# Ledger of designs, part 227: VHH binders against Flagellar brake protein YcgR (ycgR)

Target 1, 263 residues: Flagellar brake protein YcgR (ycgR), of Thauera aminoaromatica (c4kar8)
Amino acid sequence: MAELSTPSPASPAPLDGGRGDELEKFTLRGARQILQLLQDLITHRGLITAHTGGGHSFMTAVLKVDEERGRVVLDPSPDPQANRRALAAPRLTCVTQLDGIRIQFPLVGLGEGQDKGRPALFAPLPAEMLRLQRREFYRLQVPLAHELSCLLKAEDLARKPVEVSARVIDIGAGGVAVVVPTGAAEFVIGGTLPACRLALPDGEPIELDLEVRNLNRQTQRNGTEQLRVGLRFAALPRAADTRIQRYIFKTERALNAKARGGL
Short names: E, the ipSAE of ESMFold2; O, the ipSAE of OpenDDE; V2, 0.75 times the mean of E and O plus 0.25 times the DockQ between their complexes.

## First folded at step 21 (VHH)

Design QC21 (from MC4 with S31N; framework vhh_7n9e_1; at its last look DockQ between E and O 0.24; V2 from the best seeds 0.64)
Fold by ESMFold2, look of step 21:
Structure QC21 (fold): chain B 263 residues (1-263), chain A 119 residues (1-119)
Amino acid sequence: as target 1 above (263 residues)
Amino acid sequence: DVQLVESGGGLVQAGGSLRLSCAASGFTFSNYAMYWGRQAPGKGREWVSGISSGGGSTAYASSVKGRFTISRDNAKNTLYLQMNNLKPEDTALYYCAKQDYEWGYFQYWGQGTQVTVSS
């Protein structure tokens, strides 16, 4: 079968945790936060995939928020069967993106009606919304001319140690993103890479432990596949932190100077 | 048309073992990292374990490390979770999840399989 190319899967459910896992910090439960996020979706005309269960979904949008009635107004599907499945479902799982951030929220108690003479779907405001921003810190986009690299100590298919020199795409106080050729090593979210070496300009490489946070595929213009690996710094020593922040500061100053004609 | 079907749950006494299975269809299983998560009653869902597409790298939540073993059989399109030394705190609905390389994270697709550990 062909590789899945759908931008939004039929029944996506991010990892949740009742034991204080990291997903809870991305969950909005305050009424003001929820209203603001819904308003942002309306303002940016965000298209939403609404999952009804059983692998079925339809495209919709939030048309407005009725604060006085405590409800959200959705665009119905042009397919009447999709609308019937939505109305029969115990809940809708709504998934979208806003500025590259994944947004997910449940709607329960969906009803059908009209809004200013047009067909519409109605539901009470969600009690929670997921706003999944994986990066907690500013990330500098590393200029290609710097050729910043990180030597990863990872494992191959046979669980044997391998070293992979990976180009650093971005860097921040909390981590880096790197690219490696597909198949160069085995990566999994939550995996740890001890004693990796980050090469900054004008100094010895920094030894640091890394944790895999995200994995994306990229296809180069020549058809070569690469893996983009998002990595979090674990137990970063202060000296290493200082060098990383200094690199970021110097690089931003240099980029700003070129943009303004030099200072 | 991605489908993940979890099975192998049941009632077991503390200290016992269970092996969960996740049958995958609708995608090329061997190209994707796979994960297990769980949700206890009245609590949020938590990540439990992950395994790379070829099986060369694994990861575990600290609460299960040393007790649970994730594995996969790419010829059978099946993901497994061997759970040993089960504790009442492991009682949960267990889900498998598929890596989404466009988003960069993973997603659950199935209804899960219930594991209940009695004291």
Scores: ipSAE 0.734, ipTM 0.928, lowest interface PAE 0.9, mean pLDDT 83
Fold by OpenDDE, look of step 21:
Parts: C-alpha cells; structure tokens; sequence
Structure QC21 (fold): chain B 263 residues (1-263), chain A 119 residues (1-119)
C-alpha cells in the first residue's frame, strides 16, 4: 500500500525573466511602490518562498523594512543549511502571493545579523518587484455597455446607513472593483459591507457580503475625483459563484471574438 | 512630512486595559482613513483595526474584535485604540498607519508604542 505522499504544494517556481518585454508593464521600480508592497507583505504576513538556486528554497517572511538604511529584514530559516545557501547565493529570488497576485522580487547582497537580539537576514531593498495576477484570479474589465452595478450598503459621515449604487469596473472570481463618487460613503480597508447586491445582466441581483480590500482615489479626465473600491466576496453562495463565473466566461469569449474581427 | 507618533503603551496584566493614541501631523488628518497595526516579537506586522476618514466605518481583525475599539478625533488630529481584556498574545509594538489612496493600501510611519501583557 504505497502511501501516496500528498504532493507538497509545489513552491511556485520563479518566472524565467525571458519574457522580458511582456513583464515590464507588471514590474514596479518606484521606490515608494516597492516600499508599499513590502509593507503590504508585512501587514498581511505574507509567506515568501525564497529560492537560492540549484532547486533549493526556504520559507521566509519580510519582518521589517528599514527605510533609513535602505534594507529589508527577513525571517531566517530554521534550517541552518538553508541560511548558508541563501548567504552564499549571488541572488535570492523571492516569490509570494498577496490577494491572488503573484509577487516576485530579487534580493542581492544578503547578510546575516541580529534584529533586536534575534537572528535575521538582511538585504538591500529590491530594485524591482514583479506583480502578476494569476489567470485564476483574472479580473475581467467590464465593458461599459454591460453597465454592471453593485448596490453597496455603507455608512455616511454621519454614520447613517446609505445605499450607494456603484459601477463595477472589473470582476473576478474573488471580487469586484467599483467606482463611487468621492464622499458618497465612508470606507475602510477590512470593513465589511453586508447584504450588498451585485447586478448581472443575466437575472436578479446577487445578494452578497463584501469586504473592502483596497481604496484608490482617481481623478478622471474631466477633473472629477472618484473613489475606486476593491471589494472581496466575503461569502459567496455556490449558485452565485456559478453565475459570476458564467458571466465572466461568456463576456471574455465575446470580447475575444470581437477582437478577432468575428463580431 | 507625514508624522505619526504613537503613545499609551505599557505593561499591563492579562485582562487589563490600555488606551493608545496616535498624534498625526503633516497631512489633512480628516481626509484619510487610519489604521492600527502591530508587530509581535519575531513576527511580521499585522493589521489590527481601521477607521474611515470621518469615523463612520470601522473594522477589526478577528483576534481583537469585541475587545478593541478604534476611534478618532479629527479636531485633535488624533487616532485612538481602546484595548480591553488584553491577552498575552496582544503583546506587540503597536503602530499607527495612514491610508494611501494612490497605492490603495496603508503605510506605517510611526515608531510605535510597546504593549506588554503579562500572564
């Protein structure tokens, strides 16, 4: 009875830099963006697979960003051999995922030391960070003609319940991004919006709970400021998931057909 | 320059209470959602709580829900965290963070205030 060793979830292999031109648009090089992304990894306790080369890797996490010294602090491996390999490697390739987005970044000049009396690994801040959304979490840009909307149940500045009809700009299996007028309601990351209603073209609105994951202020070409709200499906019934997936699939097919000159 | 200065930390026994404050300067405080995070020894930073710019919306990590209360005084440019029924696992350096509406998340700029909960 050969015990089928449950394949250890294959540590996502580093993306080979060969597709250089296509990946450039997903590469962050701005110091502020890099710092923010590293901070996000810290905030979300993102586990990182650090590849040292030769097929070897270890699990780590960003513990701290030292902006003054321009360095990142990593959690060392409990395996001393892994740490030795990391220190000997000319380049450490770090791979992680945050909210369905693959993040990859190189670290060079790794050193060991102590942070507040605890063993730590240190490296200069990465010069670049790659952000790739997995196809599985592909977000469909909603065509303007579909006029998808989400009725958000939120609170205003006076803490009064308000309902805001928000346009859906993108949708995926995990959530939606919507735009609302600035000041229409108050939002906070981590906040829950209960009993919202997502309107799809194929039938009755879907009632669902939403969690705020991202807040961006955007200025439109006309000078009007809007708030883009990234929302996660907090609890999605199976039937609703099926409808959303069907919509995404149907829309993608239509868009692809149009792009090929077929429609 | 954005400045966040945390205070109110200290040593407290399990079951005790603390109130943290964060004094904000260098930006229009009332226009930004604000957050608390914490970092336990040897661990990464974790999100603890958030409050919208006007205070009309609040959020809490599951680990602190029902025990912690976030609030703000926009006239004083101050963020608060009332922590009740503290547990040893709440021991951490607590940071104040400001919403970044350009990137979409939040950044920590404070030095933090140490909270130590003894068993």
Amino acid sequence: as target 1 above (263 residues)
Amino acid sequence: DVQLVESGGGLVQAGGSLRLSCAASGFTFSNYAMYWGRQAPGKGREWVSGISSGGGSTAYASSVKGRFTISRDNAKNTLYLQMNNLKPEDTALYYCAKQDYEWGYFQYWGQGTQVTVSS
Scores: ipSAE 0.811, ipTM 0.939, lowest interface PAE 0.5, mean pLDDT 87
ESMFold2 (binder alone), look of step 21: mean pLDDT 85; pTM 0.861

Design QC22 (from MC4 with S53T; framework vhh_7n9e_1; at its last look DockQ between E and O 0.48; V2 from the best seeds 0.68)
Fold by ESMFold2, look of step 21:
Structure QC22 (fold): chain B 263 residues (1-263), chain A 119 residues (1-119)
Amino acid sequence: as target 1 above (263 residues)
Amino acid sequence: DVQLVESGGGLVQAGGSLRLSCAASGFTFSSYAMYWGRQAPGKGREWVSGISTGGGSTAYASSVKGRFTISRDNAKNTLYLQMNNLKPEDTALYYCAKQDYEWGYFQYWGQGTQVTVSS
């Protein structure tokens, strides 16, 4: 599932819904792995959102790793108040993305100083870094023009069935992500939505059971709040799986052809 | 500041019942889905149950379905877990958690409450 990076308060790693795909297994703790990932961020000029708490954040980058002194060197903010908040914070939660892979790491003991005559921020190397690479969970970003939808059979406040038509944002072999209006139904991680209907182009909708895996709030530009729901497929019949894979393959081919054709 | 305080744990015989509570403060409780997780000795934390913002949707790990019931009282900012027909394998430190809608996960904030089930 593709996660939209947004500024937010620091979050601990969550427990996953009872499966053996815990987020902890994507946490790097080896010194060599951490140094390499930081160097990759430097090489690719990864822009980092550093969260200082209280809903405040600033943009930064890793300028270098000082292996001899065991510390990372960060680009200071041009805003002195942001730098002051960072230096006062008990920890920074740094969040970035490298080619669609979410990276998160804490920094503690932040200090200020100079690096070769230029202002800089310093911190000890992080003891851990999250690198969420989920090779088994490829997700195709669905073109808006396709208008893929999924009819969700969910529950309301009174635990009564409701149907919600949801736009499909991404799709893969194991599931979809959809968006719904806030308050359209009650959702919880681990919840099961039986007998939903996934509408693919050129065919009958597929009936399938879905399980909620992630819940994000999104604010549209007009201020309207919507919910992005990450959903996992239950065991699919072979025919349904084949139709989903065929859709993904054809869409990828068409997108690659369009990109090569200059559109 | 977000605070979650778990209570209601204890020592019980197999087949017995306990009701756990989670007192929440520092956020608008009714706007967040809430969860229970547990950590058995020598193991990582694992999800047990979840409940939507208004209580309209609930979910359970297969190991506890039919025995545990999650509920919430939004007027009292309190999350509950009713645990019936307890088994020795339910022995764990139990934590409540708050949904984080910015990152899509949930978070643990408290120290947990110990549940010990004797054979």
Scores: ipSAE 0.698, ipTM 0.921, lowest interface PAE 0.9, mean pLDDT 82
Fold by OpenDDE, look of step 21:
Structure QC22 (fold): chain B 263 residues (1-263), chain A 119 residues (1-119)
Amino acid sequence: as target 1 above (263 residues)
Amino acid sequence: DVQLVESGGGLVQAGGSLRLSCAASGFTFSSYAMYWGRQAPGKGREWVSGISTGGGSTAYASSVKGRFTISRDNAKNTLYLQMNNLKPEDTALYYCAKQDYEWGYFQYWGQGTQVTVSS
């Protein structure tokens, strides 16, 4: 009986930075606030996923805040290779959750050393920390079988209007992430894509305006490069919102039922 | 090494105009979306404008829309920001930024160029 190793819950991916102005209301920059939040993470022994780039991450925790030296102390990975990647990375993106709130913060200038005779990672205090409620960051991974798509109205390099059919890879209350072939269209963070069409399984496509919030180039296993586009619903009619929420809810229930051995 | 060098800032009266430039080096400029940001005294850094790799798509913060125009010359590895009808609230250090396609945010900010708009 081969114990099907339950796929380790995919470490939460970092949230896209998008427009700095829109995330500002969720971003802490006050020194006192940052210190307090870090202390809260220590108190609650919150596990942190530290992303080093290239799809690599490791689990860590904030061990200590050194206010005098203006640095945070992190638990090193038991994997020496992960620590090397962390130290080589120009930036760590730390992601965690506290009391149902997603917390994300960057660390730069990572170094290694010892804290009280134990190996530790050190970084300057983060300049900012992002706090988001679950409703704001939850994304349903779209099952491949659902074949959700979004028709994007964009422009090509020649500024000619183009329509790109993009596969939806995740969906939430606030938007979708799609994948497109690299070079299919021109995108910029903050750009608006008007009159796009989101196809759901339950009926006719939803027409909506989308705003580009994130752009990631991804190389597939086959070596093909794709562009992941994070899109925000710029203007979502109430009826459309209801349909999207219903889809998410129904799909989640189905996935959970399947995971429990039901369907 | 990625380098971004901003220029064109200065002192201008309200209603005036400036054109900022950003000289890019150390990377394939034409392969990256580029952005302008700014930081006013005592405030955080804010996004101002963005332009796609070929310039086919542009975006603007609501505060500058209709007044600012972003453009690029890929042959010269240069990003531009035409700023018209400047207001005192536009006073800030203006930065050029390169798209990060790994993390989905802006990276490699230059030293910035100071824009001061007097009343």
Scores: ipSAE 0.789, ipTM 0.934, lowest interface PAE 0.6, mean pLDDT 87
ESMFold2 (binder alone), look of step 21: mean pLDDT 84; pTM 0.851

Design QC24 (from MC4 with K98R; framework vhh_7n9e_1; at its last look DockQ between E and O 0.26; V2 from the best seeds 0.52)
Fold by OpenDDE, look of step 21:
Structure QC24 (fold): chain B 263 residues (1-263), chain A 119 residues (1-119)
Amino acid sequence: as target 1 above (263 residues)
Amino acid sequence: DVQLVESGGGLVQAGGSLRLSCAASGFTFSSYAMYWGRQAPGKGREWVSGISSGGGSTAYASSVKGRFTISRDNAKNTLYLQMNNLKPEDTALYYCARQDYEWGYFQYWGQGTQVTVSS
């Protein structure tokens, strides 16, 4: 009776720095941004795979950010050998995921010590953090020609119910990103937009509840300010999920075919 | 310079109530969504509640939903958090934060106000 060793979830391998130019867009170097992201990792108790080189890694977590001393505090491994390797490594590559976003950052100058009487690892704050929204769910950039829209039910500044037709700029299994004119409606991260309608090219709009996950003000090249709203599908019926997946698949195939010179 | 100053914290018994205030300055308060976060001892910062710039939209963490109410007075540049039916697990340093529309994270946290709920 061969005990099928449940394959240990393959620790996400560090992204090889080779695709340098594309990754630059996703690299955070701002001190405030780095601190905030580290704090988010603490808040979410995100497990971090720390790679020490040579194919070795251990699980850790950010325990604390010490802004005054400019250092991060990590949970040491229960394996003393892993800790020795970490301390001996010229660079620790930390990989984690937060809300479906892959986060990778280097730590150099690792030391050991105690935090409040507990063993801890210390490192200077990372100089950079890579945040790759590798959406587990392929976010398809919606072609402009498809004119996908989402009717958002929200409130305006006067607290009056408003319906805002928002252009969908990307779509995945987990949600959509839309753009709205600034001031068209009020949004708050964590807020719920009930009974919204997502219009797909293949039929009737899908009614669904959306949760606001991100808000970004963007200035267009023409100087017009827009609000990008990242929305999560709060409750997606199975039929709707199937339609969305079908759309994504069909569109991706078409785009790939076009890219190959076939269309 | 953006400034956020929290007040209204204190010691309260379980089941009690507190009202927190955050005085904002150094920016156009009415143009930004505002949030409350908290940090319990030994834990990271977590968001508690958010309110849109005009107050028309609100959000709450599941742990505080139905107990806490966020509001704002844009004329006074003040954010509020009414906390009812407080629990020991609500013990934390409570922070006011402004929406970051560039990065999508919360920025400009104040110094915080301590809330301690005794059993």
Scores: ipSAE 0.725, ipTM 0.914, lowest interface PAE 0.7, mean pLDDT 87
Fold by ESMFold2, look of step 21:
Structure QC24 (fold): chain B 263 residues (1-263), chain A 119 residues (1-119)
Amino acid sequence: as target 1 above (263 residues)
Amino acid sequence: DVQLVESGGGLVQAGGSLRLSCAASGFTFSSYAMYWGRQAPGKGREWVSGISSGGGSTAYASSVKGRFTISRDNAKNTLYLQMNNLKPEDTALYYCARQDYEWGYFQYWGQGTQVTVSS
């Protein structure tokens, strides 16, 4: 429906602080790799959040891959407005997880039709898929009940210092992801936030230097717009590293024990 | 249509200065963080600098910090890169890119402007 006049020549590239081409390591461009990953999403019945722009999104799934015609078949939304927005969007940005690994891929040229008599959405196979597999930097999804926070020392629109208390949504040995209200501070990939404070449940907060690695806009269920900020630990002292890994291990043990115990 | 058009490249002697511009159209410029990247002959792409949507935060690659200054004029929908004390290693095709908040990483847009730093 919609067309881009200046299509991107490549997938988004990572900003490197001495780790060039890290995103390329996670980018699948081979047709066989892409087909296999899409098949895995079908097999695992992975729910996909499809972003249509302007903070709008809808839930979908890959129903099948039509290899002969070179296209994917998606489940339409039960909400007709969501389907109209998807068909009008120049691009869908699809986000999902497979076994805890974040998968992202763009779809362009979305159309509507039927698949075996059922309504369906169709798009050409994506030219690339991002599979952010970082086993070395496993990210624990922080239980909401822990209310983990990180005090960010950033700047506002006028380049004035501001402190923002950000909820931590995941944490690993190499960094955290946080959410902040849109407009609370100015962020840019590659930007550094010195002397931030990570509050863990046990002990005093950890003073950390953080680097912005990714930025996503998110809309909560209540319609509130937030910014998800992916942050890397710059240089991490051994004591701080130990405390972070201890928190992760303890929390994983507690979650696994509850799962065995009847959850 | 998102459009990014770079200009201001050219030939300059080492130690000299050059100012690049990127004219943006087809989107609300003031709502997006913007970036400069470059690609030298025979090398991979390199992030150079970034600036937040309102200009409140900037970032630089270590190789250019202290020599390059990123700025933006949201009233003119224009991104700038002031390049001082240029070195032969700065020779590259320079391009601007817009933040992609749904993909989470920036996209390369436009065809770039050549900067060549002699001897």
Scores: ipSAE 0.491, ipTM 0.849, lowest interface PAE 1.9, mean pLDDT 82
ESMFold2 (binder alone), look of step 21: mean pLDDT 85; pTM 0.864

Design QC25 (from MC4 with D100N; framework vhh_7n9e_1; at its last look DockQ between E and O 0.31; V2 from the best seeds 0.60)
Fold by OpenDDE, look of step 21:
Structure QC25 (fold): chain B 263 residues (1-263), chain A 119 residues (1-119)
Amino acid sequence: as target 1 above (263 residues)
Amino acid sequence: DVQLVESGGGLVQAGGSLRLSCAASGFTFSSYAMYWGRQAPGKGREWVSGISSGGGSTAYASSVKGRFTISRDNAKNTLYLQMNNLKPEDTALYYCAKQNYEWGYFQYWGQGTQVTVSS
């Protein structure tokens, strides 16, 4: 009876920088932002997978940010060989997760030393940090031709109940992203929008509760500001889930067929 | 520069109440959703509550729902957290956070205020 070794959850491979344009919007380059994110990593005691190249990695953590010296302090590996590899590597790719968000950042110029009498690794502050919200669920970019909408029940600045028709820009098993005009309603992360209505092409709108998970202000090319709202399905009936999955599957197939020169 | 200064923390007995304040400066306070977070000893920072820019929408962690009330005074650039029926598990450093609309998350800028609830 061969014990099927449950494949160790593959350490998330570093995202290859090839999708450059799409990742730029998720890349932090501001010194203050970088410092804040590093501090958050310290606060949360987040474990970091440090990739040294050649398929090798080790677990570390940010111990300290030294702003005066412009350096980050990392916990060395208990494996001396891993530390040697890290020091020899031209670049260390650090991958971690904070509050369900994938964080990736490069470290160059790694050195070893002591922090408060303890062995430590040192590197200059990263020039950039990538922050990607793990889409736990594959999200389909909704074709403009489908015109999916979500009626949001919210409050305005005067605390008056308002209904806002929002365009759905992406959809997955776990939620939707919508765009609304700035100022159309008030939102807060963690807030619940009850009894919203998601309109799919295949039938009656789905009534569901939504939780706000993300709020982004975006300026369009035309200069118009919009609010992108990331929404989680708070309670999704099984029937609704099935419909959403069916829509996603059908749409993906159609898009793939079109991409292959079909229709 | 964004500044958030928390105050109102202290030692309180279980079942007691505290009111935290966060004085905001360096940005248009009324244009941003604001949040409270906390960090208990040996634990990571956790979200506690949020309020929309105008105060029309509020949210609470399940652990504090019904006990805590978030509010704001935009004229005073001040965020508040009324904490009632405090429990020992509420012991933490409490932080004020500002919404980051560029990245879609909230950021902590202050030093926090210590809340200690004694059994």
Scores: ipSAE 0.837, ipTM 0.948, lowest interface PAE 0.5, mean pLDDT 88
Fold by ESMFold2, look of step 21:
Structure QC25 (fold): chain B 263 residues (1-263), chain A 119 residues (1-119)
Amino acid sequence: as target 1 above (263 residues)
Amino acid sequence: DVQLVESGGGLVQAGGSLRLSCAASGFTFSSYAMYWGRQAPGKGREWVSGISSGGGSTAYASSVKGRFTISRDNAKNTLYLQMNNLKPEDTALYYCAKQNYEWGYFQYWGQGTQVTVSS
């Protein structure tokens, strides 16, 4: 069951196990569907958050699927304690995203071994995988070339109003995720940011109210630390919703066309 | 080792007030946003309030807005919840929580403090 309790865990925290009946329609149990989804994760080099319980997790990836032996091969953590926790856990709850779609699956019977002479973790194929292919949960990864930004109205440490221009890194029907420099403003989960402005390429910025849903620290390639702020649309006028959906649809089509044409 | 110890709960009549405290240790308190949550009998845990690391941003559940005030004293590593005009529906076990920036959410660590509001 979920270790962490929050108002709305978007990702990577596991979904509440007590809500399983409501999510049944998104649960894959067919062997071919599971194998294909795992292969898609391998092909896209998807990063997976593996939850071991007790508030602990580590980052991993599916390295391969061994169809002949019916097992999945995972990348071990460089932290020996994380690997020991994973091997001791009754189950490993894996959470990731593929093309903006949330993926979650359990692994039981985790073991350690070698794959091509390198340490690896092994488990039987999952009996089920959750794939939330629903408009409310889909998040488009925004191409950097689009330079989407959102002007946030927040407060600083001195409780004075500040405006922060934040780059949008993903967008969905229900919200956006943005990045800001660490310390640029004070954020708290549940906080409301009124009258923010979301800039889309095809028109004037959209004025909207945002609610903070999650806060992550990120270290960029150059060593700079930023804060990833997950934001929910608190109220979204119909015209604004239409513009956002149109942007997502057009961008997704363009990205899919490039992926198909790359073969 | 992260430790959060809640205190200040008790039995109070409707309309009364209580102040909860949360003593924090095992981490740099002033670097983390902090939260209060509660769990009423037979219900799931409910987020109540949050405060940013420096106190520049606060947030409240609609059910407590205007009645509860979250605050922090970073010099004392202590989080507070002032609860005024208490109602029977505020009866719950109250927990404080620490922001987890690796996962992006917050976590509860303590045993909580019981608040019981009689009619």
Scores: ipSAE 0.568, ipTM 0.885, lowest interface PAE 1.7, mean pLDDT 83
ESMFold2 (binder alone), look of step 21: mean pLDDT 85; pTM 0.861

